# VH-VL binders against Jerky protein homolog-like (JRKL): the designs that were tried, part 1

Scores and structures below are computed, not measured.

Target 1, 218 residues: Jerky protein homolog-like (JRKL), of Homo sapiens (Human) (q9y4a0r168to385)
Amino acid sequence: LQPEQIYNADETGLFWKCLPSRISVIKGKCTVPGHKSIEERVTIMCCANATGLHKLKLCVVGKAKKPRSFKSTDTLNLPVSYFSQKGAWMDLSIFRQWFDKIFVPQVREYLRSKGLQEKAVLLLDNSPTHPNENVLRSDDGQIFAKYLPPNVASLIQPSDQGVIATMKRNYRAGLLQNNLEEGNDLKSFWKKLTLLDALYEIAMAWNLVKPVTISRAW
Below, numbering starts at 1 at the first letter of every chain, in headers, positions and changes, except where a header shows other numbers; antibody chains are not in Kabat numbers.
F, E and O are the ipSAE of ESMFold2-Fast, ESMFold2 and OpenDDE, as the mean of both directions, binder to target and target to binder. V2 is 0.75 times the mean of E and O plus 0.25 times the DockQ between their complexes.
Where letters were taken out, [cut] stands.
The coordinates of atoms that the task and the answers printed are left out; those that the model quotes come from them. Centres of patches stay.

## First folded at step 1 (VH-VL)

Design b01 (framework fv_bebtelovimab)
Fold by ESMFold2-Fast, scan of step 1:
Structure b01 (fold): chain C 218 residues (1-218), chain A 121 residues (1-121), chain B 109 residues (1-109)
Amino acid sequence: as target 1 above (218 residues)
Amino acid sequence: QITLKESGPTLVKPTQTLTLTCTFSGFSLSTSGVGVGWLRQPPGKALEWLALIYWDDDKRYSPSLKSRLTISKDTSKNQVVLKMTNIDPVDTATYYCAHRYDWLSGAFDIWGQGTLVTVSS
Amino acid sequence: QSALTQPASVSGSPGQSITISCTATSSDVGGYNYVSWYQQHPGKAPKLMIFEVSNRPSGISNRFSGSKSGNTASLTISGLQAEDEADYYCSSYAGSYTVFGGGTKLTVL
C-alpha cells in the first residue's frame, strides 16, 4: 500500500467551553469556571493518511442529540461529523457508523480523485470503544482496519504532543482571537459560547494542522 | 446528587395567579444542555407537561396553556419559578419540577416530590 | 393536537413478560424517535425508565426494554416482579412540545 492508502485515527477529549486567555494558549490548557471538568466536554477523533494530505472531517461526539445552538442547522451542513452519546464518549455503534458511512466513502472518493486503487488500511489502537476488526471492513474487503499492539501503536500513532496538541493549541488561539475581535469581556464570552461555535472553531483548528505535522507523527 | 423541591400555596382561589418555586441542588442552570421543566398531574389523571426553561434562557410552553404560563430562572438562587394566571378548579393537581439534559431527548431524569395545589372557592 | 394511546391496564404473573403499547394518533408525534417511559408508584413522583425509544438510564434494570415500530412504541418488562406493579406513562417529544399518554396500570397477579 502507498502512504496515501494508510490511515490512522486517534481520539481525544476536548473541554470546549473555556475562557480564552494568553496563558491558556501558551500552556495548552482550559479554565472552566464553576463547572465539573467532565461538563462542557466532547470527544474528537482525528483521521488522516500517512502523507497528511488527506484529513477527514473531524468526528465529534457530544451529549446532546440536537443541541439548542444547532436550532435550524442541518447536521449535514455542520463543519464536523457529529454524533451523540450520553457520556460524550465514543462507543462501538458510533465508531462503526463513522467507519461505514464516513471513512469508507470519503477514502474511496479521495483515492479515486488521485487515480489510486480504492484500497486502504485504517490503523487503530486496541481501545475498548473500537469494534472487533473483523467488522471494520468494506463490502469488497478492500478498505479495512487493523489494530496495533500497544508497543507499536505508541510509536506510530499521533500523540497529544504532536498532531492532537497542535490542534488543541489552534483551537485555544482561535477562541482568544474571536473574543478579542468581538470586544466582549471574558465572562460574557464564556456565557455566550455555544457548542456550534466550538464546532466551527475546532474544525478550523484541524484545517490549520499542516500535512508535515501529520506525516512526522508516523 | 441532584435534588429538586417544589414550594408554593396549597390552596388558591379561582381567578388568582398561582406562583410555584422549584429550588434545586446538585447542578447549575448555567451548565450547557441543562433544563428544568414543570409538569402536573390532577388526582387520578395523566401527567401533563407545562413548561421548560434551558440554561440559555430558551423557554418552551404547552401550546394549550401558553397564554397563562410564565417560566423564569434565578441561577444565583438555584430557583425556577412558574406563574399560571386565571386559575380554575380544573387546575387542581400535584405540580412537579424536573431536571433534564439535551441528550435525554425530551425526557426528565430526576423529579421533585411534587406539591399538591387545590383550587376552590 | 397530538395524542398518545395506551391501554388502561395490563396484568401478568411473576416471572412472565408483559408489553405495554403507546400509539401516536398523528404523524407529528409518531414520526419522532424521542419516546420515553416513566414508572409511578402510588403517592410517588414518576421515575424515568426508558428514553429515546430504547435507552436505559444508569441504574435501571435490563428487564425493562423499549422498542418502536411505525407509530407504536412498546415497553417490555421481562421476569415480572411484585415491585413492578405501578402506573406506566409513555411520552413523546415532537420537537417543540411534549405529550404524555393516558397511563397504564400494571397489576402483578
Scores: ipSAE 0.000, ipTM 0.420, lowest interface PAE 17.5, mean pLDDT 80

Design b02 (framework fv_bebtelovimab)
Fold by ESMFold2-Fast, scan of step 1:
Structure b02 (fold): chain C 218 residues (1-218), chain A 120 residues (1-120), chain B 109 residues (1-109)
Amino acid sequence: as target 1 above (218 residues)
Amino acid sequence: QITLKESGPTLVKPTQTLTLTCTFSGFSLSTSGVGVGWLRQPPGKALEWLALIYWDDDKRYSPSLKSRLTISKDTSKNQVVLKMTNIDPVDTATYYCAHSYEYWGYFDYWGQGTLVTVSS
Amino acid sequence: QSALTQPASVSGSPGQSITISCTATSSDVGGYNYVSWYQQHPGKAPKLMIFEVSNRPSGISNRFSGSKSGNTASLTISGLQAEDEADYYCSSYAGSYTVFGGGTKLTVL
């Protein structure tokens, strides 16, 4: 397999609406007094090939099937592949749906665009939310997942934490820069932040991760 | 009220591994958005950030010291542990642990610090 | 060298205003707006004075203010008081890691 045909996917949590608390009685939590908790969380999955030149659209798992901030926005026009789950956690069903409906079709199109054989492997850690590798396979068997032993995963994925870290920093920088330039203070900015705003910002943050940052992780 | 306290050996020999423990109260590392970091300050010199661990077990290390550092947490015991391998006299410093928020990179509550002297 | 440069010392008289600069040596470090400032009295742990460039923690006097222009962040202390005499450190996110400046010793004359 060529490096274009080898993919990694990793999951992380994102507290997209978090206001730092300096009030002693709040015990270090990101909350807003007199309002509902701002400790809202989503799960994000990043997926890219070994060259870093193909970054898949971020997969995001939130709690609501149709968040209020989406209004009438078509989910097909979101900057991310959005799924819902009561706890905003990745689960077996969502991972299988993402693999079949997002990963396999987009990998095929990318490889076709490069004149490469439509054959690829998705390298995964041994997470309880990942389905058995036997079911993570395209109909023709050419695109499939493979679970890495813990010792092998440790050797090739230590810098995957660096990729996720870079994305999260890009998210925080973009979010703050755009709103502070508009003259809003930090507290009012975080109160007004919607999930839809966060989805656009995190998609931009992912797009800003350079191919070389990803390729160095291999 | 948030409090943190460092503990570990005050004297170590070159080439050994230094293990420091941060014990805290007033918050939990199961609380979303929270992290605990380690910093040091050699006598008369500047502060230096070493490592940080977040509630979701995401770990960050100083690039210059990454190969020597391991950070871990025990959320049930309210403890964070830092290990530093191949200790050298230049590592003599006061070591601090501190409370942080993932998104903003600041340390708002600090332990009192523990002086670690590296001498043969 | 160090990624954040501060003057080694500054001085002022009571009631005066002073400013301490913190300059990132590269845009990689200076591109993030996550600058914090810490005050340290001899023999004590650092105390957070400013976070996210210009925000004050609860209990910090409004005599302390922060700002940033390009790759240079600044801490300004107005109405200088004797108890402000301390070492001041700036800090910034620099991608996957955090960096500190070399520190500035403030002397109140």
Scores: ipSAE 0.000, ipTM 0.422, lowest interface PAE 18.0, mean pLDDT 80

Design b03 (from b01 with heavy chain Y101L D102Y W103Y L104F S105G G106D A107Y I110Y; framework fv_bebtelovimab)
Fold by ESMFold2-Fast, scan of step 1:
Structure b03 (fold): chain C 218 residues (1-218), chain A 121 residues (1-121), chain B 109 residues (1-109)
Amino acid sequence: as target 1 above (218 residues)
Amino acid sequence: QITLKESGPTLVKPTQTLTLTCTFSGFSLSTSGVGVGWLRQPPGKALEWLALIYWDDDKRYSPSLKSRLTISKDTSKNQVVLKMTNIDPVDTATYYCAHRLYYFGDYFDYWGQGTLVTVSS
Amino acid sequence: QSALTQPASVSGSPGQSITISCTATSSDVGGYNYVSWYQQHPGKAPKLMIFEVSNRPSGISNRFSGSKSGNTASLTISGLQAEDEADYYCSSYAGSYTVFGGGTKLTVL
């Protein structure tokens, strides 16, 4: 298998409506201007190949099936693959749906565009949210998942904390830059921030992660 | 209020192509996560899934029947069409179309009334 | 062979509880938590009773409950009523396709 055919996926939580301040960083809390403390959280999964040149659309798990902020937006045009779960946590059902409906088709399209055989492996850690390895396989058996042993996973972390940390840093910087560009005060901006706004911003943050940052993680 | 209704010939001769149309209301196949499937049930026998199509034109077919089946959609008409080639008497069944949601699990929550197709010379 | 095995028939008296099993022949089918149950009265279309193992659609009586252990899913009907007499089908996701069990005829004595 060539590096273009080797993928990794990793999950993280995101506090998307967290005021970035010294206090919130130290205490692990999120505060919205207006003397209200709120904690809005989603689960994000990022997936890319070993070259870093193919980054899949982010998978996001939120609490609501149809958030209010999506009302005027065609979900076909969301910058992420959105799923809902009561606790906003990844589960076996959502991971399997993402694999079958998002991962396999997007990987096939990418490999076809590169003139490569439509064969790929998805390397995963042994997370409780990941289905049994033998059921994560395409119809033709050519695209499939393999779990890394704990000792190997510690050495090979393609979508490790470094990549995730860079994405989150890009997210925070983007939110602050957008507030400055719009000429809004910080309090007004955070009050108006919706989940849809956050989804566009985190998708942009993911897109800004350089291929070399991802490939270096291998 | 989701409703679906099957239409097509009630009598088909062996070797012909069967064309069935599902016309629906209460949802759109342009909505993310929406799908429509086709199922059948021979008289006195079990349900069998045949094919489905999702909002993004992703198509799935029963492995045993894949070479004989074609599913397509016309989103502007709220229709999904199933074609089955080389019809045989064993294909005599009540054919159903049904609504499915991609993001929440692979189940059919609303069904059409069904249309009986008899294959006989 | 059917990928999902159900008993051909079950019976019970009004007020009793009955359970219908649905066993997958392999983990390719039984490994998913995408088990649905459908009720079918004679001459009618199937009606969804349970989805994703144990969830009930709006309007379905809480007398109907679902569970799963390993490769075997179960539908339990408590407080059995005459109107429950019907054929019951389980269904599961099998990768790229959907499979149905052979069906179970419930007789209310």
Scores: ipSAE 0.000, ipTM 0.446, lowest interface PAE 16.3, mean pLDDT 80

Design b04 (from b01 with heavy chain R100T D102S W103D L104F S105W G106E A107Y F108M I110V; framework fv_bebtelovimab)
Fold by ESMFold2-Fast, scan of step 1:
Structure b04 (fold): chain C 218 residues (1-218), chain A 121 residues (1-121), chain B 109 residues (1-109)
Amino acid sequence: as target 1 above (218 residues)
Amino acid sequence: QITLKESGPTLVKPTQTLTLTCTFSGFSLSTSGVGVGWLRQPPGKALEWLALIYWDDDKRYSPSLKSRLTISKDTSKNQVVLKMTNIDPVDTATYYCAHTYSDFWEYMDVWGQGTLVTVSS
Amino acid sequence: QSALTQPASVSGSPGQSITISCTATSSDVGGYNYVSWYQQHPGKAPKLMIFEVSNRPSGISNRFSGSKSGNTASLTISGLQAEDEADYYCSSYAGSYTVFGGGTKLTVL
């Protein structure tokens, strides 16, 4: 397999309505100006190939099936692949749905666009939220997942910690920049920030991660 | 006043599973932004971060040790438990649990006194 | 791992200022502004001195200050006192986990 056909995915949590400077002042609370406790968290999964030239649309797991901020927004038109789970955690069902409905089709389209065989491997850690390896396989067997053994994962699985860090930094910078451009004060901004706003911002943050940042993680 | 105390065996044999319990008071692991982490320090060596669990059951592990570590909490008992499998003499260290506030930085503002775990036959 | 590099030792005389560096070997780690510093006296648990690069917890002397430039964070101790003699560790958030530096032994001459 060529580097374009080798993918890795990793999960991280995001408290999309918390900033360090605000939390550190208040201590023990995820609070923002306006004196409201904020407990909004999502799980984000980043997936890209070894060249960094193909970044998949972010997978986001939130708590609500239809968050109030989505209103009339078609879920299919979100800047992320959104799923819901009561604790906002990845689970076996969501992971498999993402693999079958998002990962396999998008990888096929990308490889086809590059004139490469529609064959790929997704390298994963052996997490309890990841389905058995044998169920993460396309119908034709050409696109499939491989779990790295626990005792060798740290030695051979590429680290994407730097990629996640870069994305989160881009998210914070983007939120601040948009607020400054609108002329809003910080207190007003945090009261108005919705999950939908955060989803657009994190998607932009992911898109700003450079291919070389991803390829260097391999 | 926040306090934490580590407990567990002081002597463990190679290949066994080490179980350490952190019992705390002065805060709740139901409070948004609160977490409890585990760190260790071999005699005469540097601090090493091991794992962290947040109020919402978000778990984070040192990449190099992830396959050997399990962190869990019992909010009603004010306890956080760390399990480390396949213990080895190199795992001899003072183990600390510590309190944190945040969703994406893990400064440990209050630490337990530490418990020394020796791994030998 | 050598993700954060600190000098093994530093020394100064009472009343002087000393600086301890903490350099991330990767821009992906060094890109975060979430650096903490801990003081550890022999036989004791570490004590938080600085968090988020330059913030002091309540009760920490303003003689302790933190800064960061590029991938290098620095802890500066001014008006050095005998009780400052200890090991100092830097720590940085790295995206989904935290890393610690190797520690610096401060000797007050």
Scores: ipSAE 0.005, ipTM 0.429, lowest interface PAE 13.4, mean pLDDT 80

Design b05 (framework fv_bebtelovimab)
Fold by ESMFold2-Fast, scan of step 1:
Structure b05 (fold): chain C 218 residues (1-218), chain A 119 residues (1-119), chain B 109 residues (1-109)
Amino acid sequence: as target 1 above (218 residues)
Amino acid sequence: QITLKESGPTLVKPTQTLTLTCTFSGFSLSTSGVGVGWLRQPPGKALEWLALIYWDDDKRYSPSLKSRLTISKDTSKNQVVLKMTNIDPVDTATYYCAHIGYSYLFDYWGQGTLVTVSS
Amino acid sequence: QSALTQPASVSGSPGQSITISCTATSSDVGGYNYVSWYQQHPGKAPKLMIFEVSNRPSGISNRFSGSKSGNTASLTISGLQAEDEADYYCSSYAGSYTVFGGGTKLTVL
């Protein structure tokens, strides 16, 4: 296989909306004055090939099937591939749907454009939310997932965390820049932030991750 | 109509850097699936692929020449530039740029520009 | 990677059919299904005649056809005409880069 045919996907949680305080900022937690921490969370999965030149649209799992902020937005026009699950966690069904309906078709289109055989491997860590390898395979068997042994997964984990850390840093920087441009105070900005706003911002943050950052992770 | 045209010096001295520009029309390098490549042909000899660049800035180089070649694009100007360092008389050739339309094929070619390397 | 081997020359008379072979080493795997053929007249840029082994671009005569068997791709020209006299090059994708054959000079007698 060529580097264009080797993909990796990694999941992370994002607490995208909270009221910031000095203590919560220092500890990376969300707090509300007079109440316990409020956590509004989504699961994000990023996927790219070993060259870093093919970044798939982010997969995001939220709680609601149609969040209020989505009412005026066509789901097909979201900047991410959005799924819903009661706890906003990845599960076996969502992972399989993403693999079959998003990963396989988009990888085929990309490889065809490069004159490569439509054959690819998706390298994954061993997670309870990931289906058995035997069910993560295209109908023709040419595009399939493979789980990395624990020792190998650990070897590349720091690099994968570097990519995720860069994306999250880009996300925070983008939110701060938008707040500055609006001329709003920080507290007012966070109160007004919607899930849709967060989805656009995290998609932009992912797009800003340079190919070299991803390729160096391999 | 897809058209490409090569431009650059026609006479260069050994050890200099050769810079060639491909200016194109009828397509954009911001369009998914599109690329531009550079090839050369010494007088009376076979075609040799040098480098290519895709819409997503993916760059590929001939393994034997990789250390001497740099390919870049300027999407706003519809141009692709090839630089080759440490030019030698054996680099005398007609240089072509060509459109990559589907699966690494070169479906439209420029007319070629002859570059002579002489002391 | 692997070189593509073509005969240096082939010849035929008007109205005949000729075939030009393009052979990859047996170790070549993957990408060989993206075989293209180019025609080059003296002093001119190459012209794409066949892509993806057997597909013809619009405007190319059906006298030109491509095929592949094992590790050998072939360009067949039927009903030879004087204007077919040219150099013919095969090319293929070899993983991360493009490889061209050495070229075959077709002489129409």
Scores: ipSAE 0.014, ipTM 0.572, lowest interface PAE 7.1, mean pLDDT 81

